# VH-VL binders against q0atu2, part 65

Target 1, 119 residues: q0atu2
Amino acid sequence: MLDKKARIRTSREYRNVFEKGKRLSGRFLIIYYVENALDNNRFGFITNKKIGMAVIRNRIKRQLRAIVREYQGQVKNKHDIVLVARAGIGKSSFEGMEKDYIAIMKKAGLFARNANKID
Key: E = the ipSAE of ESMFold2; O = the ipSAE of OpenDDE; V2 = 0.75 times the mean of E and O plus 0.25 times the DockQ between their complexes.

## First folded at step 3 (VH-VL)

Design kb24 (framework fv_ivicentamab_arm2)
Fold by ESMFold2-Fast, scan of step 3:
Structure kb24 (fold): chain C 119 residues (1-119), chain A 119 residues (1-119), chain B 110 residues (1-110)
Amino acid sequence: as target 1 above (119 residues)
Amino acid sequence: EVQLVESGGGLVQPGGSLRLSCAASGFTVSDNYMNWVRQAPGKGLEWVSIIYSGGSTDYASWAKGRFTISRDNSKNTLYLQMNSLRAEDTAVYYCAREGSYYDTWFDLWGQGTLVTVSS
Amino acid sequence: AYDMTQSPSTLSASVGDRVTITCQASQSIDSWLAWYQQKPGKAPKLLIHKASSLESGVPSRFKGSGSGTEFTLTISSLQPDDFATYYCQQYDSYEGEAYTFGGGTKVEIK
C-alpha cells in the first residue's frame, strides 16, 4: 500500500482538492488534482454505492491503490490527487482500470507520455 | 485437484535471506489474486502480501522493503523473497488464493512452509 | 489497520454442546468477514464468508451471524471433528494492511 505520507487522510484535505482542484474524467475514473506545497504527492480514493455492493467497492479501492502505487514514481511531484470511481468501474478488468488511469493522468499533464511500470 | 504447495522454508540466521515457492495446480495464478499469510508458532494469522491478477503488488507495512512477492507464469508458481530476516519473522508461511474476481476471502490455502530465524 | 478482537481465546466443551465465538471489529466492516477453521498442524479452511454464507461442504451446524462491528460463529451441536482453532478475518478495509485476522479461539474437547 501507499506510504502514510502519500495518502490524503482527512476530510478537510479531500475538501481542499475538490474545491480548488481541476477535474478530468476518464472512462471509469474521475480525478481531482491540485498542486500542493509539500515535497511529495498524496492520493485519495472514493468509491460510492453507484459502483455496487461493498465487496465490489472494496476490491476496486484495493486495485486502484495498487495501480497508483505501481506508477507513483512517474507522477509529477507536488500534487494532491483524488481518484473517484465511476459507476461502470465494477464491470472493468484490472487491466482496463490501469489503462484508464494512465490515459487520464497523461491527459492531465501529470504523467509523462511514455510512462509505464518500467519507465 | 485444485492445490497449492509451498516449499523453501528452513533455518536462516538473522539478517539472512530466503525465497519461498508456492506451486499451483488446477488453476492459473495469473488469473487470481494471490496472497502470503504467516503464523508464528502458537500465535494467530497475519497477512503479509498480495499480488494482483494484473501483476501489481502490495505489502503489510512491516514487510515493505524486506519482502517481495512475485510469480512466474510459465511455471504457475508464486514466490516470496524475504530479506533482512529477523527473529520475529519465524513463522509458518502459507500461500492463499482469493476465490474469484469479486471474492476477497481465501478459499484455498497451501499446507505451509516453516521459516525459522535463529542464530 | 482494523483491529479484530475474538473472545474467548480458549473454550472447553463437550460433544453435543452449543459453542459460540464472538468477533468484534474496531470500526464497522459491514458484512465483510470470513471465518476459518484450523486443525493442529494443518492450513486454515474457509467455513463462512460475507459473515453468514456457509461454504459448500461445511456442516449446517456451523452458523455465522452479525454485521457492523459484532459477529458470531455458532456450532449448534459440537462434534469431535470440530476440535480446532477458529479465526475471523475482515476484508472491508484496505487502508493499512489489506486483511486483519482475529486472535483466534481454541475449542478444546473436555
Scores: ipSAE 0.008, ipTM 0.530, lowest interface PAE 14.2, mean pLDDT 83

Design kb25 (framework fv_ivicentamab_arm2)
Fold by ESMFold2-Fast, scan of step 3:
Structure kb25 (fold): chain C 119 residues (1-119), chain A 119 residues (1-119), chain B 110 residues (1-110)
Amino acid sequence: as target 1 above (119 residues)
Amino acid sequence: EVQLVESGGGLVQPGGSLRLSCAASGFTVSDNYMNWVRQAPGKGLEWVSIIYSGGSTDYASWAKGRFTISRDNSKNTLYLQMNSLRAEDTAVYYCAREGSYYDTWFDLWGQGTLVTVSS
Amino acid sequence: AYDMTQSPSTLSASVGDRVTITCQASQSIDSWLAWYQQKPGKAPKLLIHKASSLESGVPSRFKGSGSGTEFTLTISSLQPDDFATYYCQQYDSYSDEAYTFGGGTKVEIK
């Protein structure tokens, strides 16, 4: 699970990302992202009613949080990122959502190698 | 210090099965994207399969249904289960690690293990 | 299917020569391209990633350039240790699950 500090919780914070951020669309996901002035990354999740019933939307939200948590160490420092599930994500597998997340984050330039993690 | 060592290659008949192993040392397999790449004698490199740090997998279209990539985190070892082998599967099989933060270039390769499919 | 065309397939050169190898993608891959060197009987070795970023420990005579659909690997002053086969590999952000290699360029003694 994501730490509370790593979550976007307020409508004001979501609005900031939508108004100031960049947008990139994937197959099942849209991300909105902006650099923040904090010492950490924060993530928000939106699953609208077009996806399906509350049971499906809540499952998708849980799976997206699990995916984000797994890859949180790969995200460039100091960004606020909101994931918006597109219509059709309810038919995707966990694997499909993971692949789309990785692809869109790379395309956005949000996955980066850190000099302190030399291999 | 950091290395990958493949094993399990050998001579197998068409229609047979074989399991390749790739033992990692100096790093943790589950923290990385791990790949199998093959090379037929005298030919070029061909991607086979990937396992993501989260455990999801993907395959070249010709490998789907016949090959299965997996890992054993307790043994820090990557596997490739190959079924229904064909003469055209004859190749040196390499396991390869992607760089930090799922940079999709292969920064570490094993020595390779030869699989020969022949009657 | 994502085609990567590498040319020439074979290149004859002398020590001290400037050698250029070309890699062409069937569609734009931005800068998501790596170059590898392979000597007979050995595993490939990473030389360059992100089209132009030189890997640590690789001699500065190796240089990658290009973006979109056309890429080049240049060896500014060929050394005896550089006679090998070179491969380009695409890893575009939406096709990284379907990595594609070029056919290879064998750099041999003239």
Scores: ipSAE 0.007, ipTM 0.562, lowest interface PAE 12.9, mean pLDDT 83

Design kb26 (framework fv_ivicentamab_arm2)
Fold by ESMFold2-Fast, scan of step 3:
Structure kb26 (fold): chain C 119 residues (1-119), chain A 119 residues (1-119), chain B 110 residues (1-110)
Amino acid sequence: as target 1 above (119 residues)
Amino acid sequence: EVQLVESGGGLVQPGGSLRLSCAASGFTVSDNYMNWVRQAPGKGLEWVSIIWSGGSTDYASWAKGRFTISRDNSKNTLYLQMNSLRAEDTAVYYCAREGSYYDTWFDLWGQGTLVTVSS
Amino acid sequence: AYDMTQSPSTLSASVGDRVTITCQASQSIDSWLAWYQQKPGKAPKLLIHKASSLESGVPSRFKGSGSGTEFTLTISSLQPDDFATYYCQQYDSYSGEAYTFGGGTKVEIK
């Protein structure tokens, strides 16, 4: 589970990332990201009704949180990052989501060259 | 059909107070970002205030300390409390809904309610 | 908050004319700009969002273009229903003055 300090908590914080951040699209994910003035990274997660029923959206959200937590040590410090799941993500495997996350984070310059899992 | 209907406008003396209401139908205000926008007679549009789906609020710099945006979820109604009114606050006041969680254009507007501050 | 300068303030035109309205931001707003149409005594109506995305039900004669600091709204062949005031709006900034509107352009009958 991500520490509460590592979560984007309010609608205002989400909107700041959407409007002032950069956007990058992967196969199953879109990320919005901006540097923050804090001493840590914060993550937000969005799953839209276009993905599918609530059960599927909740599963995807839990899986994305697990992926982010696993790789949090590889993310450059002091960023607010929002992950938006694309409609096609419901057809993806966990590994497929993980690979897309790593690829998009590396492309954005937010991820270390040698990504490692956090125990 | 989705609709916004403002009420509560009228004639008020300088230094007075007034509360505007905006009744929503066909959607839930607490699921959306809601705004007040005003227009002085013969002039352009001017943003006043926002209340976010999560309940956070923000204001135009000139409105801070005088105006308060709020909502009553049980009545599905948005409010604007206006204190210390001045002649330059004379305007038609519109409530407006933002079209998307990700982007912030106004896709739905009420008809407006006229506030006249006697000088 | 961003300052939004709209020009011209008024424009006289005839049915069938091509009209162009310009909106300038004091600093880059990427593509975070909407265009609205307002007829006398009525509320504004959304025409275009994200600088160039036409709202459903809006006639194809309306076109938005631009990015960064300069944006245009073009009406390729003005119709009687198009005599109105047009406003641009930035939504790149959230706090203080979260939304700034241009001063408006009134398109009036020649």
Scores: ipSAE 0.007, ipTM 0.532, lowest interface PAE 13.8, mean pLDDT 84

Design kb27 (framework fv_ivicentamab_arm2)
Fold by ESMFold2-Fast, scan of step 3:
Structure kb27 (fold): chain C 119 residues (1-119), chain A 119 residues (1-119), chain B 110 residues (1-110)
Amino acid sequence: as target 1 above (119 residues)
Amino acid sequence: EVQLVESGGGLVQPGGSLRLSCAASGFTVSDNYMNWVRQAPGKGLEWVSIIYKGGRTDYASWAKGRFTISRDNSKNTLYLQMNSLRAEDTAVYYCAREGSYYDTWFDLWGQGTLVTVSS
Amino acid sequence: AYDMTQSPSTLSASVGDRVTITCQASQSIDSWLAWYQQKPGKAPKLLIHKASSLESGVPSRFKGSGSGTEFTLTISSLQPDDFATYYCQQYDSYSGEAYTFGGGTKVEIK
C-alpha cells in the first residue's frame, strides 16, 4: 500500500527512468533508478507476461509493493526507482523476493547506512 | 506544414518480411517520441512499438523478436521492420507522434499504409 | 497490461442529441487518458488529452470527464460531422503495451 505520492504513475515518468537511469540486475528483480528533483522517492512496478497469468502477476506486484513500503525509510531520498520482475519470480517465496530487493538496493548504494559509530 | 507520410505496405506471404517507412516533415523525428499503431480491417487500434527521444525502443509483447522500430535522423524518417509475418498481422499501420516535452498522447498521425499477409 | 472497456459498442442518435460514451480501465490510470475520433478510411484525430483537456481546434461540444477507472466523452449537441468511431486510450503504463486502446464506440446518425 504505497502512498500515491510515492508512485511513478505516467508513461512519461517511466520513460525518464529508463532513458536516464542506471540498471542493476538481481536474481528475481531488475531495478532502473535515477535521482529526481522532488523531496521524496517514487517507485514503479512492471510485471510482464513472461511471469505468468494475470492472477500471478497481480500477486507479485502486490507483494513487491509491500516489500518496498516496509523498507521505504531506508532508501536514500530523491530517487525514482522502477522494479521489473524477472522470469522465474513466480516461483520465489515472499522472503526470497525481499532478500533480493535488499541485496540489489544495497548494491546500488540506495540504502542509507546506520551512521551510529561507537569507539 | 507538419505531417507524417507512411509507405512500404503491400501484399506479402506468411513468413515473409516487409519494411514500412514514415517520412516526417515540419519537425525532427529524433526530438520526439515516435510510435507505430495498427488497425486490422474492421477492428480497433492496437499499439505496436515506440522509439523514445533518447533512442531506446519498446514493443507490444506479441511484436518482440519479430518487429524492429528504428529511425534515420539524416532522412528524418521512422521505420518498422516486420519479420515472420502472419495472417494476423494484416492491418493498416500508422506512425504517430507524441506531443512535445511531457505529452504522451498522439497529436499527429500519418494516413496509414495497408499490409496484407495472405497466400 | 491494462484492459480498456468502452460502452456502448454502437450508438445511434439524432442530430442535436446529447451523446455519452464510457471508458473503463481495469485499474486506476489517474487522468492519463486521451480520446480520439476516427472517420471511415481516415487516421484517428486527437480530441481530448489528460481526460478533460480539449485539443486546439476541436469544437466545444466535446467534453471529457472522469478519473481513476471511469471516464466519459460527451457530445452535447450531435452534428452530422460527428459520425465516427471514438476510442479512448490510456498512457499510464509500459507493462507490455505502452498504450492500450478501448474497443471503440461507433456513433451512427439515425
Scores: ipSAE 0.005, ipTM 0.569, lowest interface PAE 11.4, mean pLDDT 84

Design kb28 (framework fv_ivicentamab_arm2)
Fold by ESMFold2-Fast, scan of step 3:
Structure kb28 (fold): chain C 119 residues (1-119), chain A 119 residues (1-119), chain B 110 residues (1-110)
Amino acid sequence: as target 1 above (119 residues)
Amino acid sequence: EVQLVESGGGLVQPGGSLRLSCAASGFTVSDNYMNWVRQAPGKGLEWVSIIYSGSSTDYASWAKGRFTISRDNSKNTLYLQMNSLRAEDTAVYYCAREGSYYDTWFDLWGQGTLVTVSS
Amino acid sequence: AYDMTQSPSTLSASVGDRVTITCQASQSIDSWLAWYQQKPGKAPKLLIHKASSLESGVPSRFKGSGSGTEFTLTISSLQPDDFATYYCQQYDSYSGEAYTFGGGTKVEIK
């Protein structure tokens, strides 16, 4: 689970990311991201009805939070990032979502180092 | 050898429709993000559309509502359905592959197929 | 939308010359820029990705540099095979734009 301070919770905060942020699309995910004035990163998650029934949307949201939590140490500090699940994400495996997340975050320049690099 | 081969171009009257095909060999289109890019005679390259997963797509603003990108994984073929064609849609249409989930540049292009919209 | 402005539009050069092409983005795109080469009647060919990473099989005389809003493609010693049109392309999407190409630079024999 992501700590409370690492989550975007208010409509105003989500709006700010959509309004001022950059957008990048992956296979199953769209991210909107903007630098913040805080000392930490914050993440938001959006799953809409086009993905499927509530049980599927809730599963996807939990899996995305788990992925974000696993890789939060690789993300460049001081960003607000909103993940929007695209239509079709329900057909993806956990590994497929993880791969898409890593790819889009690297493409966005938000990963401070290679997430899979071991010295 | 990996390759992309476009077909379906030709002469069409304004207001008409045309469907382009892009046959892939040596790789699987569902493993890659696929794009359509066009080039009017003597002009530069212009991005048209992308397909991410088979259900998730994006379009240039001028293409929305008129063009539809799709693929048939069983035939390993990418398509572009073009409706309400205008003279300014006259161009060579290329299909292009993004290298991988991590490589979002166009590492493979087809030879192109010419679409001429004229009376 | 990201505007990609490429200059010059046409360049005349001789074999052995150093050629420099510039690409300007209307907003920062970090290093998410590729360069393509296109010969008459042919499809574009990828030369460089992520602003400076040379593709396998591309001669070392091609060099990409820059970040943010200003990028350059340099050919250190122009060869006969290099007379072509060159395009930059951003792949750092913003507000729904996936990709935008520069207007192209035609490198012609002098």
Scores: ipSAE 0.007, ipTM 0.554, lowest interface PAE 11.8, mean pLDDT 83

Design kb29 (framework fv_ivicentamab_arm2)
Fold by ESMFold2-Fast, scan of step 3:
Structure kb29 (fold): chain C 119 residues (1-119), chain A 119 residues (1-119), chain B 110 residues (1-110)
Amino acid sequence: as target 1 above (119 residues)
Amino acid sequence: EVQLVESGGGLVQPGGSLRLSCAASGFTVSDNYMNWVRQAPGKGLEWVSIIYSGGSTYYASWAKGRFTISRDNSKNTLYLQMNSLRAEDTAVYYCAREGSYYDTWFDLWGQGTLVTVSS
Amino acid sequence: AYDMTQSPSTLSASVGDRVTITCQASQSIDSWLAWYQQKPGKAPKLLIHKASSLESGVPSRFKGSGSGTEFTLTISSLQPDDFATYYCQQYDSYSGEAYTFGGGTKVEIK
């Protein structure tokens, strides 16, 4: 579970990220992201009906929150980030979702730590 | 100067245990995805296990429950604890680094350490 | 886990020859495939990632191509240093094992 302050909660807040944010697509995830005026990051999660029945969608949403929570320390501060699960995510493993999340966050320039520059 | 050096291989009896080490220099293990890959004499490459930068671990189905991947950040060293060893575990064991969070190929390999399981 | 089938298992060639190695995935892996070269007694060396992206320092005579389930590694003009065993490796996301290697192709002197 993410802390209450780290979650995007209202439809207005989701709409703001969709309308004003940048979009980047991964294999199983799409992220929308925008800088916020707060002192912390906030995350939102969207799982649509194309993924499968409610039980599957809720499980994926829970797994995505666990992944986000595990890597929250690496994310550049002051961003609102919405993760949208793509239809194919239902066939992915937990490891596949985790890899895709890290890859797409790195591509977006949202990870503060740069492991590739270690010498 | 960026390198991986494995150690800890040797002759062990069936049912025995062995711990392999992989010392990293020129980069930080905890900033990378690290893998163990093995190769039986005269055979092909076989993936064994991975530890993610965030600490999540995954295993080949035949390794799960017998092998444990770990790291010691203070020593910048990756480990593979191998229990209940069988003759078919005889192989050269390599540690390997994934090239980046952006994508997952093995850009750096150690020299390998030979594990022989025999009476 | 995705099965990776490599062919041929062994091929004989002469210096200057064009060599082609094929790798087939049991289901689509998009372009998530790497090629490695291994010389006797040595660790594998990365040649190509993302099916066709040549690694820095790897000679331009090596070329990767393909997508989906069929992939090819081509060496346009074989050099003495190229006699080695070559492996493909998939790194697509799936519910099985994280990575699968092909069985290898040994390139020998004719």
Scores: ipSAE 0.007, ipTM 0.550, lowest interface PAE 12.8, mean pLDDT 84

Design kb3 (framework fv_ivicentamab_arm2; at its last look DockQ between E and O 0.61; V2 from the best seeds 0.00; counts 0 for: pae E 6.8 > 2)
Fold by ESMFold2, look of step 4:
Structure kb3 (fold): chain C 119 residues (1-119), chain A 119 residues (1-119), chain B 110 residues (1-110)
Amino acid sequence: as target 1 above (119 residues)
Amino acid sequence: EVQLVESGGGLVQPGGSLRLSCAASGFTVSDNYMNWVRQAPGKGLEWVSIIYSRGSTDYASWAKGRFTISRDNSKNTLYLQMNSLRAEDTAVYYCAREGSYYDTWFDLWGQGTLVTVSS
Amino acid sequence: AYDMTQSPSTLSASVGDRVTITCQASQSIDSWLAWYQQKPGKAPKLLIHKASSLESGVPSRFKGSGSGTEFTLTISSLQPDDFATYYCQQYDSYSGEAYTFGGGTKVEIK
């Protein structure tokens, strides 16, 4: 599970990312991201009702958390990052979500595939 | 000597079915993201489907439900099963490999196999 | 949906000419663009990835440039082997589909 320190938890924290951050879209995901003043990254996840019923939305959140956890060692530190699931994500494969996440993070300059883990 | 060779194209009536094959040599299909891309006569390129290294699949919206990508690792061969064929499916079908890990350009293409859907 | 507008659709040129082909994306795709060459009756061949990175074995007369929404492929001195159709492909986002190709530019002998 993502460490409590690595989670965006409050409405104020989410609002800061949406208002001050940059936005990039992929096939299944949108990310919003902004530098923070911490020593670590924080992640937030948003699924809305257009994706499907609560069971489906919760499955999507679990899959996204697993993807983020797998690659978090490759993410440049000091960023707040919110992942917003697009409506079509419910029909995607796990590897399709994973590919989309990696592509977006590379485009944002946040994800260096050859970088050593940063902590 | 790295190559892809498609086969199994031919003439088929509307509503019919056809299975395309793509034999790979010089690399392992299951270690790569493998794709089908088509090109109608005199027209541009159109992505059809992908099979990921771990075996999950994604499709273009118009192909979903009619086309099935698969592979046989023992034969190092990629397949495209096409059902409910329409005149609009007339095209040369290429298999293609994605370059470097999680990159999304195609660095290796087969020569293509022609599918003609005609009364 | 990401529309890729490729221009011109056809151009006529002579050996030795400098030719320029453009692609415009409807939204920014940063540098996530590839160029392919396709000769009649043959499969496409990758020329350039990441907008400007030349693929191994591709002659240096091919040059890609651009970022954001506007990209160019330039052939500095056209050779007989370069008469072909060229396609751009964006790969930074899959707005509904995994990959989007431009409509192609056919380079014909004058």
Scores: ipSAE 0.036, ipTM 0.623, lowest interface PAE 6.8, mean pLDDT 84
Fold by OpenDDE, look of step 4:
Structure kb3 (fold): chain C 119 residues (1-119), chain A 119 residues (1-119), chain B 110 residues (1-110)
Amino acid sequence: as target 1 above (119 residues)
Amino acid sequence: EVQLVESGGGLVQPGGSLRLSCAASGFTVSDNYMNWVRQAPGKGLEWVSIIYSRGSTDYASWAKGRFTISRDNSKNTLYLQMNSLRAEDTAVYYCAREGSYYDTWFDLWGQGTLVTVSS
Amino acid sequence: AYDMTQSPSTLSASVGDRVTITCQASQSIDSWLAWYQQKPGKAPKLLIHKASSLESGVPSRFKGSGSGTEFTLTISSLQPDDFATYYCQQYDSYSGEAYTFGGGTKVEIK
């Protein structure tokens, strides 16, 4: 699980990201990202009812947290990043989800160009 | 030398089935994201399917349920099983490799194999 | 609406001409666009990745540029070997397909 300090937790924090951040859409994910004044990154996760039943939404959220945790060290620091799951993600494999995350993060310039898969 | 060689194309009747093969040399198929891309005569390129390095698969929306991508690691070969074929499936089918896990383009292509669906 | 709109569909030019092909994405893809060259009866060949990075062995007369939703492939001085069909390509299209190609641009002799 992500550390508490690495989580976006309050509605105010989410609003700040949505209002001031940049938006980029991927295949299964939409990310909103903005620089913060901290020494660490914070992540938020949104899985709305379009994804499916609560059990599915919770599964997707767990998978996304796992992906974010694994690649956390490769993300440029000082960012608040909100991941919004798109409707099609419920039918995606974990590998597909992982690839989409890396791709969209690279598009956003949040990963180093030479960021590699962590084994 | 690194290369891909497709085979298995031919003439098939509507409703029929066909399995294409893509033999890789110079690299290991299971270490890469591998794709099928098709091109109808005189038309553009259309993505069909992907198999990820750990074996998960994904498909174009139109391909789901009729096409199955797989591989045999012992033979270093990629496959595309095509069922319930239609006239609009007539095309040259290419296997294509992504340069790295998180590249989003295809740096290696086979010569293609022609599939003709006709009565 | 298509995720990738490529223009023109056909382009007639002469050797030595400056040629420009445009690709428009339905949403921002930053710089993650590739260009391919395809000759009749042959597989596509990757020319440029990440909008502007030239593949090894590709002549310097080929140049990719652009970011966000607008991209261009430019051939500064068209050579006989350059008459072919060119395609742009992206990942994670809005339609949900993993990969999407432009409709192609056929560069033919005037």
Scores: ipSAE 0.852, ipTM 0.933, lowest interface PAE 0.5, mean pLDDT 93
Fold by ESMFold2-Fast, scan of step 3:
Structure kb3 (fold): chain C 119 residues (1-119), chain A 119 residues (1-119), chain B 110 residues (1-110)
Amino acid sequence: as target 1 above (119 residues)
Amino acid sequence: EVQLVESGGGLVQPGGSLRLSCAASGFTVSDNYMNWVRQAPGKGLEWVSIIYSRGSTDYASWAKGRFTISRDNSKNTLYLQMNSLRAEDTAVYYCAREGSYYDTWFDLWGQGTLVTVSS
Amino acid sequence: AYDMTQSPSTLSASVGDRVTITCQASQSIDSWLAWYQQKPGKAPKLLIHKASSLESGVPSRFKGSGSGTEFTLTISSLQPDDFATYYCQQYDSYSGEAYTFGGGTKVEIK
């Protein structure tokens, strides 16, 4: 569960990230990201029908939110970040998704410190 | 001394099964991401499977459903269970340790064990 | 689509030569590339990670460079111990096979 202030909620806000943001692709994830004028980070999550049925898409969304929450303290503040799940994500493990997220965030320069393995 | 020692390779009939072992010394396999990588005679390297530190697994698309990676923490040993073997599975199989939690490079390799699938 | 192409597939050289091996990625992998050395009948050995970071114990004559889609491994003065096959590996986790390796470059005696 992410705090509601940490979620991108409106279509206008999603559109802003897609139009003005940078894009990086990983194995299972694509991120779009842009600096915001707020005091905090906000995250959006997109899972489309190419991933699979609603049960799979809902599992992926929950797992991605858990990953984002776990590493929230490592993310440079004042960014809007949208995670788009790629078609193959339904076949990945939780740790595979986690590894991909960390790799993309590091590549984007969005991690303030080298994020250590947690638990 | 830090090392990986493989065993279990040999001649097997098409459709048969074989289990490879990889004994680790000088470090703990459960603290690392562990991989299997294979090399067909005279050919290049091909990734097979990974087991993450928390026990999740991922596979190359061609390996999924036939191969199972596992570990026994009490024996500090990595395994690859191979079922429904085909002639094209003939290769030297290496176990390999990833150097970093975030990035996939293999800083330690076993000596390899030859699997020959033939009548 | 994220294929790794090595050139040349075979290279003939003499001791003391400067040797350059090239690795091309089909899409940008930033600096997420490793180089391995493999001698006949032996396991691969890590030489370089993050395109240019030399592993402890690897001689300084080995140098990795490049970023994006084009990478090189250079051996400034080839020694007898350097006749081997060299492989690049991407670990950017982009589409295609994860953990993809190049086809290898065999450095042999001229």
Scores: ipSAE 0.052, ipTM 0.682, lowest interface PAE 6.9, mean pLDDT 85
ESMFold2 (binder alone), look of step 4: mean pLDDT 88; pTM 0.909

